VHH binders against q9xw16. Designs and how they scored, part 248

Target 1, 132 residues: q9xw16
Amino acid sequence: MSGWNAYIDTMTAAAPSIKRCAIVGAADGSVWARTEADNVFKASEEELKTFVALFNDVTQVPAKGADIEGVHYVVPRTEESLIFGKKENTGFFAVKTKSAVLIAVYEGPNEVAAQVRKAVESMQTYLNNAGY
Key: E = the ipSAE of ESMFold2; O = the ipSAE of OpenDDE; V2 = 0.75 times the mean of E and O plus 0.25 times the DockQ between their complexes.

## First folded at step 23 (VHH; framework vhh_8ghr_2)

Design ha28 (at its last fold request DockQ between E and O 0.75; V2 from the best seeds 0.00; counts 0 for: pae E 3.2 > 2)
Fold by OpenDDE, fold request of step 24:
Structure ha28 (fold): chain B 132 residues (1-132), chain A 123 residues (1-123)
Amino acid sequence: as target 1 above (132 residues)
Amino acid sequence: EVQLVESGGGLVQPGGSLRLSCAASGFTFSDRYTIAWVRRAPGKGEELVARIKDSGEYTYYADSVKGRFTISADISKNTAYLQMNSLRVEDTAVYYCARGYPPLPEGDYFDYWGQGTLVTVSS
């Protein structure tokens, strides 16, 4: 397993509602680590390349939404380094660091979203402070 | 296959200098990985000596070596270096280079290690 799995484990431990998670290269969407086994993060490299490119202009993302793992999510709003989406009782949070994009797909009532966001943003801050 | 190969170790007198090299293959220095030097002195545990990310924008040094050691990397050669100046007897150890990741509160994680190179500082 990739050494980056430890960081995925940290995020999933911090937010149990996270079903699948991935750490990918911000530049090209290359997968550094992903959840596997019973909760495989299934986004393709091509899809991830497209996804990480959304951060080049996040202002346009709400108008078109975002796709992860072949699922289309409505994106209510974005921030410079944050894209989040909603679909029924599921959603995702994606945050960008200097070198990576952290993606967490969650399932549950809307109330769990705050914890998921906190988990990925916490990791974002941690990685940024480490130069990542 | 990922490989790290250290070189440059040897015997040196206190106050002397030595430059270690870590040649990496099977992967490229990138935003994804760090390269670290870890040493193991006789009868002691591992100590993280220095860590570098990319070309050197982000570096870490143990307090014990700050001001004396310099870690660097040549991306074009996929090689990391440890310049050791003002060497002390307590710097005697086997020095390993290792591929790492962002440090965690629990400590650094390394997935690949070199074979190590012995540095002996003695009068």
Scores: ipSAE 0.821, ipTM 0.905, lowest interface PAE 0.6, mean pLDDT 95
Fold by ESMFold2, look of step 23:
Structure ha28 (fold): chain B 132 residues (1-132), chain A 123 residues (1-123)
Amino acid sequence: as target 1 above (132 residues)
Amino acid sequence: EVQLVESGGGLVQPGGSLRLSCAASGFTFSDRYTIAWVRRAPGKGEELVARIKDSGEYTYYADSVKGRFTISADISKNTAYLQMNSLRVEDTAVYYCARGYPPLPEGDYFDYWGQGTLVTVSS
């Protein structure tokens, strides 16, 4: 059992619109925790390695978009440690911490996107303050 | 299989020093885990003494040991240490090394424990 899964639970409780969520190592995309059972986060090792590398230069991401769970997202904007992806009525927010990348995939209209972003950024702040 | 092996305990007079070691195997110190020292003394439950990120940074100390104990981690040796200076009789306890995660508001959670090393401080 992974003790990192408590942080998955915290994010999904804070933003119930999150359908799937993962915490992966920032260096290599290895999965430290993810949603399981009825809401399995289904990204391959190759995909996650490619995905976390996007944070090496987030300014290049809007031109190409991003792939997660075999789904291609348009990336309308990025910030220093945040990537926002959108496809139809679904999207994701991903944030980088000192050690990890937090990925939350959600479904719903734009007003729920703010709730999801707040949940992942709150956890990002918490983990950064703890050194992770 | 994750294992933590403590060493360095013993008998010491008040005011003395000891250095405890915690050798880890089954996982590698990097940036994913917390390593902690927890002690049990007669009449007391478990007391978190110190914790450190396995990278060697981001330390915490119990008020009872601040300024006297120093926790460290050496990635190249996959080993954590507790330098105990200015020891007091009340520091007498079995000291355990434990692996954990970033702290939660509800407290620390440790998933693997060593077998402990006895530290006795007496005249």
Scores: ipSAE 0.437, ipTM 0.747, lowest interface PAE 2.4, mean pLDDT 90
ESMFold2 (binder alone), look of step 23: mean pLDDT 80; pTM 0.820
OpenDDE, look of step 23: ipSAE 0.719; ipTM 0.851
ESMFold2, fold request of step 24: ipSAE 0.334, 0.271, 0.347; ipTM 0.706, 0.656, 0.711
ESMFold2 (binder alone), fold request of step 24: mean pLDDT 81, 80, 80; pTM 0.829, 0.815, 0.823
OpenDDE, fold request of step 24: ipSAE 0.811, 0.813; ipTM 0.901, 0.902

Design ha29 (at its last look DockQ between E and O 0.67; V2 from the best seeds 0.00; counts 0 for: unsure alone 64.0 < 65)
Fold by OpenDDE, look of step 23:
Structure ha29 (fold): chain B 132 residues (1-132), chain A 123 residues (1-123)
Amino acid sequence: as target 1 above (132 residues)
Amino acid sequence: EVQLVESGGGLVQPGGSLRLSCAASGFTFSDRYAIAWVRRAPGKGEELVARIKDSGEYKYYADSVKGRFTISADISKNTAYLQMNSLRVEDTAVYYCARGYPPLPEGDYFDYWGQGTLVTVSS
């Protein structure tokens, strides 16, 4: 869709367990880039708008969970700029940068979560340092 | 339709100054994009000259132009600028404005380019 696809590719390459991934605007949830083809990130604009708003107060998210792509996740962990969701053998990491939210949905055992987190946090740091 | 239009190029003597403009349409300067100036000298490849994010909090300059060139952007006009001072003969090139993104380790990516404006520095 855009040049932001390169950063999607970087994250998915860094963590093969990532099945779907998106970069969205932190302010409005607009999709800047997302995985496509066989791994289409399917969250709607309306859903993403709601999702990015979770970062306004992450402390409340564990109690209510988070929805992505019509799937409800429990949220075992939040940080100021991070939301971690889980559902069975799937999960997601969402991290917030200055202007964006990076969302990575993964599939696999719990052991793969660390690699997924590292991938999105690395991108988070990279983008923040670049002013994004 | 996304469009970038450069202007301000021309002939100037060494030591002179020139100000290039890049008027963008079809998109707005935002957190999503960067604007860059890229030049191509005769017989040479492309060189990233400068890049700006947002209104100018984050700027990049090639070593070859540091201290001489200043990139800026007017968000209200959706226009980017390149102030070129102390111009040298080696600055002669076609200067392109391009819509960019965060730089990758492999290099910058640009998806839209202007038509370019010729800058000739000659005595």
Scores: ipSAE 0.772, ipTM 0.884, lowest interface PAE 0.8, mean pLDDT 94
Fold by ESMFold2, look of step 23:
Structure ha29 (fold): chain B 132 residues (1-132), chain A 123 residues (1-123)
Amino acid sequence: as target 1 above (132 residues)
Amino acid sequence: EVQLVESGGGLVQPGGSLRLSCAASGFTFSDRYAIAWVRRAPGKGEELVARIKDSGEYKYYADSVKGRFTISADISKNTAYLQMNSLRVEDTAVYYCARGYPPLPEGDYFDYWGQGTLVTVSS
């Protein structure tokens, strides 16, 4: 539990409904850490580059939706540093920090989604305070 | 392979100055890592002297060196520096450059270390 992987472990422990999770560079979408093994996060390089660029203008995202791991999500809402996506019984929250984008993919109802959002936003705050 | 190579150590009198360099290869300074200077004096444990985000921002200094040492990073040269002024005999140590990450509550974690450069402050 070292390096950027420690932050993956912290988020998944805080919200067990997170099925897959990644930390990617905000500038280029490069993968710094991700869930592995049984729950590998499999987004392509091209998707992640496109995905992190959505944060350049979040107001355009609800009209387009977002793609991650080859899945197209409807984006019902965004905030300056947050994108929420939904597809059937799954969803994601993504937040931007000073250096990275944190992505958490989950399953479940709106009560579970709130827990996932809290986990990623808590980590966002921690990393921003540390300068990352 | 990630490598960190320190240079700039030597013998200096109390009150003098030295500048240490840490040249990195196998990764690029951007905004993903931290670079730190850690020192080890004979018979003493390791002390985190200073840390900087590899973009050149967000600096930390040990209380023992605040006001005397300055850490910096030059991303275009992939190199970190430790400017050491007003040196004291107690600063005598081997100084290591290390690659780290955002601070953890339990302390810093470093995954790659240089071989160290000796700083002797004497007479």
Scores: ipSAE 0.468, ipTM 0.763, lowest interface PAE 1.9, mean pLDDT 90
ESMFold2 (binder alone), look of step 23: mean pLDDT 80; pTM 0.818

Design ha3 (at its last look DockQ between E and O 0.78; V2 from the best seeds 0.00; counts 0 for: unsure alone 64.1 < 65)
Fold by OpenDDE, look of step 23:
Structure ha3 (fold): chain B 132 residues (1-132), chain A 123 residues (1-123)
Amino acid sequence: as target 1 above (132 residues)
Amino acid sequence: EVQLVESGGGLVQPGGSLRLSCAASGFTFSDRYSIAWVRRAPGKGEELVARIKDSGEYTYYADSVKGRFTISADISKNTAYLQMNSLRVEDTAVYYCARGYPPLPEGDYFDYWGQGTLVTVSS
C-alpha cells in the first residue's frame, strides 16, 4: 500500500459516485495510488503515459477525446489543468497538480458530475498548496 | 527494499551545532515523496521537526526549531540533511528520518523510518 491511498480515500469519500480513482505521476503516468478490490482502476502504464501527456496541450483534447481503462471518452471541456470526459452515464475528471494527475471515474446522471469535480479540484488545491 | 539510515548524532554542548544525514535507498527522492525529521525526547511523544519536498522549495519547521534548524536534500545523493544550530538542552532526542507524503489535516503519515540517531545536548 502507498501513502497516497489516503488521498484516494478522501476523494472517494467526498464523492460517492466516484467508482475508480487514481493518482499518477504527471511526468510519466506512473501509478502512485489507485482504487483496488472491487473497484480496481485498470488503466495501463502505457495508457497513463499517453493520458498525462494530454495536459501538454489540452486544447487539442476535445477534438480527439481521451482514453482511460480502454474506454474512449468524448471531452466536452478542458482547462489548463483539467480534462472532463463523458461517455453515456459515466465520465471522468482529471486534474493536474504540480507533480501529479488525479483521475476520478464516476457513474451516474449528469448531476453527480459537479460533486466529482469539486472533490478532485479540492484535492488539487490542497496538493498544490503542499507543493505536490 | 526501502531503507533510511540516519547518521551524525552525538554529544554536543548547548549553543553547538550538529548536522544529521539521512541516506535513502530502495527509492529515489522524487515528486512522489517528502522527507521528514521526527524526534522523540525521553518521556515525550514524537514531534515533527522538519519536512522537505523536492530540493527545498517546500519546507516545514516546527516552531520550536525555526531559525535554528535547516532541512535540505541532495537529490543526486538521495540524501536528506538536518543542520542544527544553536542547540538547546531541550533538543536532546532520538532523531528519525522518515519518508512522507503531503501533510494530512489529521496528521502526517510516514511509511518508512530509519533506526534513529541520538542527539544529546548537555553541558
Scores: ipSAE 0.785, ipTM 0.890, lowest interface PAE 0.7, mean pLDDT 95
Fold by ESMFold2, look of step 23:
Structure ha3 (fold): chain B 132 residues (1-132), chain A 123 residues (1-123)
Amino acid sequence: as target 1 above (132 residues)
Amino acid sequence: EVQLVESGGGLVQPGGSLRLSCAASGFTFSDRYSIAWVRRAPGKGEELVARIKDSGEYTYYADSVKGRFTISADISKNTAYLQMNSLRVEDTAVYYCARGYPPLPEGDYFDYWGQGTLVTVSS
């Protein structure tokens, strides 16, 4: 089935350094698609509901940090529709669209972060233009 | 179980109007999916007639129906509609309702289909 999984595939192909990725409903954090199999994105529904609510006031997120997949990240930067989290050699980018939050978790040196951000923001633009 | 049930087809004269309904069950209209009308005339392939985001926004129309047909969605009734005005004999087809996703550059993907409703336009 393609469905929302096609958009997971597009992001992971654009940035192979993405280790785990999900598309979740912006209103409730429900999982619409995620990486599966050996690299399952394993955030709980309760955690995702809390996570997407961070976009209700991104200005408070740097002071609190963010939790995803049971991992606490320092959040050095937010923008109106973007949260960047970092812990040791791992990080995530999350962006909000009209309907969803896109979450990409990566591992590796800092030089890969730009490619991951580009992949999620390109998808954000595409989905927003399509009304999603 | 996701189901889509079309209704409102029938026999109509050229220049007339019909409104098709697509009642959805097994999922709710929100902002995750799209709803489309696809038609198949005898001896022809399928044609995407119209598509709408299930929230009721962001429409697409085939050139063959633009200005004559209007797609809409009523979230409170979990139902999509196709208002067909100024009907022509070439609009005769079985009309299917289908659930889809954000449009893809290479075309639409539909995972659930209704059984179809026949629209016959003849004098």
Scores: ipSAE 0.495, ipTM 0.778, lowest interface PAE 1.9, mean pLDDT 90
ESMFold2 (binder alone), look of step 23: mean pLDDT 79; pTM 0.815

Design ha30 (at its last look DockQ between E and O 0.65; V2 from the best seeds 0.00; counts 0 for: pae E 2.9 > 2, unsure alone 62.7 < 65)
Fold by ESMFold2, look of step 23:
Structure ha30 (fold): chain B 132 residues (1-132), chain A 123 residues (1-123)
Amino acid sequence: as target 1 above (132 residues)
Amino acid sequence: EVQLVESGGGLVQPGGSLRLSCAASGFTFSDRHSLAWVRRAPGKGEELVARIKDSGEYTSYADSVKGRFTISADISKNTAYLQMNSLRVEDTAVYYCARGYPPLPEGDYFDYWGQGTLVTVSS
């Protein structure tokens, strides 16, 4: 475990249903770490810049939806630092920390979503307490 | 490439002060990393003295230095500092600047280190 990659590994171990995951800078969407190889997180730089800016006003997101990896998701709800997106049997949770946005894309039935949310929110709390 | 260059070490009497500097190159201070001062006294292991988020926020200190040492970062100069006040003989050590990340259960990971600067506290 080296640098930010260790935090990717922690989240994917906590919620094995996570298919792809990334940690990106909250200011500009730059990729600090992501799942790679067979599970490459493929969002473009421009898409990520647009995505992290959604956290500037999460109340507007349900009306628009959100795009990640070229996929459009319906956003049924948001919270102050959390965006939840759904499309068919897939979804994502994204949370904002002081410095970063954590993004986890999962596949599976609705019962799986709670596990994914817990994994990303636990990491959000950890990073916030560390100042990140 | 990432480089860290310390300066400001030297000989000082007990109760005195020194300011250490750590000039960074090869990366820009942002929200992504931390800077730390780590010291090693002769025949002792390493002690994490102070840490700061490289944006200049969120500091932490070893209990042995709380209230006496202050870490800071100047983003515009890409430089971290350690102000050491009320120095004691037991503060004598080589002080290293290091770049790190949020901590992990197995301890901190530092990927780049300076060469160290000697601080000697002696009357």
Scores: ipSAE 0.324, ipTM 0.664, lowest interface PAE 2.9, mean pLDDT 89
Fold by OpenDDE, look of step 23:
Structure ha30 (fold): chain B 132 residues (1-132), chain A 123 residues (1-123)
Amino acid sequence: as target 1 above (132 residues)
Amino acid sequence: EVQLVESGGGLVQPGGSLRLSCAASGFTFSDRHSLAWVRRAPGKGEELVARIKDSGEYTSYADSVKGRFTISADISKNTAYLQMNSLRVEDTAVYYCARGYPPLPEGDYFDYWGQGTLVTVSS
């Protein structure tokens, strides 16, 4: 296992609605860590490469949506370093740090989204402060 | 294969200086990794001495060594260094280089360690 798995565990513990999670390189979408076992994050390398590139111009993402794990999400919200996707009772938050992209896929009612966002943004801030 | 190899340890008098090196191989000292120096003194537990991210933009030190020790890295050589000045008897320990990650609130995590290099500070 990668040392980055500890940070996956931190995020999933902070938001129980997170079903799958990954930490990938911001530059190339390479997987640093991901949830495994019964909750395997299954995005392909090619998909992740495309996904992280969305942060190059987030303003265009709401119009075209985003794909993760072969699932197409509408994107109701973007910020400079954040992409929020939604599909029925599922969604994802992706945040960009200095060198990484954190992706958390969640399942549940809309009310759980706030907790998921908080979890990934907390990690984002933490990593940025540490130079990551 | 990931490997860390320390060097530069030895015997030095109090007030003296020593420079340790950690040569990393099998991975690139890149955005997803940090390097740290961890020491173990006789009869004591492990103490994180210093940590470095990238070429030195981000560093941290134990309070016990602040102002005396400086951690640095040469990315082109995939090597980290620990410059130890004003050495004290209590700095005597085996110094290990370790591959690290962002510091965790619950505790630091290191997945690879060198063999260690002995630093003895004695009159």
Scores: ipSAE 0.777, ipTM 0.889, lowest interface PAE 0.8, mean pLDDT 94
ESMFold2 (binder alone), look of step 23: mean pLDDT 78; pTM 0.798

Design ha31 (at its last look DockQ between E and O 0.73; V2 from the best seeds 0.00; counts 0 for: unsure alone 62.8 < 65)
Fold by ESMFold2, look of step 23:
Structure ha31 (fold): chain B 132 residues (1-132), chain A 123 residues (1-123)
Amino acid sequence: as target 1 above (132 residues)
Amino acid sequence: EVQLVESGGGLVQPGGSLRLSCAASGFTFSDRFSIAWVRRAPGKGEELVARIKDSGEYTYYADSVKGRFTISADISKNTAYLQMNSLRVEDTAVYYCARGYPPLPEGDYFDYWGQGTLVTVSS
């Protein structure tokens, strides 16, 4: 397996608490790769287009929250290229690169969240350095 | 169907110049892929010569061609180019255009290849 799905595999291996993961085009939310099989990432085209547009002004996101896979998350924190969402014992980290948005949905306590953030930010740095 | 079609190969003397073109169809240059030139000389393995993000930025060159070759991409024409200057006999090879992805530490992956264009450098 190669192409964009290699990056899905790298992130899920680095943080096993990631349950579902996707790489989508930053411009339009089109799915370039995602987890499949038992852990299929399920988000509509409309939802993903709306989601990636949140990065146009991340400062507005904490007031509104964010939706992924039909689930509404509160967003306690954002950074210029990062959105962190929470719902009960689940959450997501999403980061924007030059070309894409990486989305990782996880379950578990706060120390798990730190591992997920590290995995997606490491990939963000790698892709940005490569121009993507 | 994704297709890559090379053109511009031929016979040239040492010190000469040649420009290769790679016309793409079945996908649009934007920011999702890379375009690369890979060459294969008789009796030698493949060498990644140059790579560019399909938006026209972020280039890589093999040490053997740095300063002599320039890769570029023209989004409006959906075409990538390899300008080859100061050609040497050692540059003789079949040159392939290939579509790839962000580089991986373990190497590049290319999912579509052109048929290749022969470049012969001899006096």
Scores: ipSAE 0.478, ipTM 0.761, lowest interface PAE 1.8, mean pLDDT 90
Fold by OpenDDE, look of step 23:
Structure ha31 (fold): chain B 132 residues (1-132), chain A 123 residues (1-123)
Amino acid sequence: as target 1 above (132 residues)
Amino acid sequence: EVQLVESGGGLVQPGGSLRLSCAASGFTFSDRFSIAWVRRAPGKGEELVARIKDSGEYTYYADSVKGRFTISADISKNTAYLQMNSLRVEDTAVYYCARGYPPLPEGDYFDYWGQGTLVTVSS
């Protein structure tokens, strides 16, 4: 168990609709921490390596979508350090920090998305300010 | 196995200098971790002395040691250092090296610690 789990807990506490969450290395997609037990984040390292590389050019991501945990998401929105994916009543927010990518997969109506985004962006800002 | 080993402690007179080293093994200095020096003086609790992220771009110092202590890291040697100048009697403590993470609002979190090295400042 990684010390990074504390930050997973912070994000999941801030947005109860988050079902699975991971913190991975921005450079290589290595898993630093992830939700486990009943809500295990199941993305493979190979998949995560591909995923984090999406941030190299986010402008192309909406056209091709993004895959997490073997699930394909449409990507309605990207920003320089943010990827938003949707699939039916699920979605994800991925944000990039200096050193990491934070991924939060959520379930629920569209209304919950705002809270999830706020949770991951808050963590993003916090980590960036700390040099991470 | 993750291991941190401190060295460089000893007896020094007030106003003197000492340089502590923390050799890390079982993991590499990376974007994932920070390194901190934490000290425990006799009869007192733990005090975070300094923390470093990466090779020195991000550092923290306790007010009590600002301007006197310098934390640094040599990534190639996987070693962190604490240069202590203008030492005072109140700096006497066991100094621990610890692997850390971004500071939490509630406080710092460390998962691995060294055995500690004693620094005694006495005339």
Scores: ipSAE 0.770, ipTM 0.884, lowest interface PAE 0.8, mean pLDDT 94
ESMFold2 (binder alone), look of step 23: mean pLDDT 79; pTM 0.809

Design ha32 (at its last look DockQ between E and O 0.77; V2 from the best seeds 0.00; counts 0 for: unsure alone 63.9 < 65)
Fold by OpenDDE, look of step 23:
Structure ha32 (fold): chain B 132 residues (1-132), chain A 123 residues (1-123)
Amino acid sequence: as target 1 above (132 residues)
Amino acid sequence: EVQLVESGGGLVQPGGSLRLSCAASGFTFSERYSLAWVRRAPGKGEELVARIKDSGEYTSYADSVKGRFTISADISKNTAYLQMNSLRVEDTAVYYCARGYPPLPEGDYFDYWGQGTLVTVSS
């Protein structure tokens, strides 16, 4: 277990709709922490490497979508440091910090998305202010 | 294997200076981790003295040591330092280096610790 699990727990506590969550290195997609046990975040290293690279040019992501855990998501929205993906009653928010990418996969109606976004963006701001 | 090794402790008179070193191995503390100095004085609990992220762009200090202690790091050597100036008798403690993470509102978390180095400030 990584010390980074505490931050996973913080995000999942802030948004109960988050089913799986991961903190990965922004440079290489290396996993720093992930949800485990019954809610294992299952993205492969290669997939994560590809995923974090999406932040190099987020403007192209909506056209091609994004893959996480072998699932293809449409991407309705991107910002400089944010990627929002959707698929049916699931989705994800990924935000980039100075050195990390936070990924939260959620399940539920569209209404839960706002809370999930708030959780990951809050963590994003927190980590950035701490130099991470 | 993750390892932290402190050095530089010793006996010093009040008003004196001392420089502690923490050599980290088995991991790179930049980017993913922070390094902190935590001290335990006789009969007292643990006190976070200082914390550093990367090469020093982000540092924090206990109020008790602000203006006197400076934490720094050499990333190329994977080593952190604690420059202690204007030492006081109450600074007497075992000083530990610890691998940390971003500070949490609920409290600090450290997963690896050094063996500690004794700093004694006495006339």
Scores: ipSAE 0.780, ipTM 0.888, lowest interface PAE 0.7, mean pLDDT 95
Fold by ESMFold2, look of step 23:
Structure ha32 (fold): chain B 132 residues (1-132), chain A 123 residues (1-123)
Amino acid sequence: as target 1 above (132 residues)
Amino acid sequence: EVQLVESGGGLVQPGGSLRLSCAASGFTFSERYSLAWVRRAPGKGEELVARIKDSGEYTSYADSVKGRFTISADISKNTAYLQMNSLRVEDTAVYYCARGYPPLPEGDYFDYWGQGTLVTVSS
């Protein structure tokens, strides 16, 4: 078992509306941990490699959107280390840390989205402070 | 198969120095893991001595060794080190290398351990 799964559990406990979640290497998109079983995070390695590369220049992302798990999301805005995607009543937040990208896919209204963002950004801050 | 192999232990006088090595195989030092030295001495149980991100940065130390011990990692050799200076009799222990992850408030998780190397400090 991977010890990165503890951080998946922390995020999903903090925001139960997270349907699927992953922690991937920022350099290459390799999966370090993800939700499994009934809520498996189903992105391919090639898709994740393309996805993490979006953080090389987040200002380009709103024009083209982002794909995760074969789903295309509109990206309304980005921040230096955060990409927010929307599609219908679903969305994702992805944040970059020193070593990883944290991805959380959720469903629900705007109140839910704010809770998901807070969960991933809290973990981002924690990991950055620990050097990861 | 992940393996950690310690070396460099031995007998040394108080005030002396030793350098421990932890050669890793089955994974590459990158940015995913941490490496730690944990020691076990009679009557004291286990003590986390030092931790480093496997990229060679972000170190931490037990208060008992701060200023005397230095942990380092060499990515090109896939090896972590513990430089132990100003050794004291109470540093006598078996020293284990372990692979871990970012620290958690509730304690560290280590998934692989070496077999240990004995350090004896006596006059």
Scores: ipSAE 0.490, ipTM 0.775, lowest interface PAE 2.0, mean pLDDT 90
ESMFold2 (binder alone), look of step 23: mean pLDDT 79; pTM 0.805

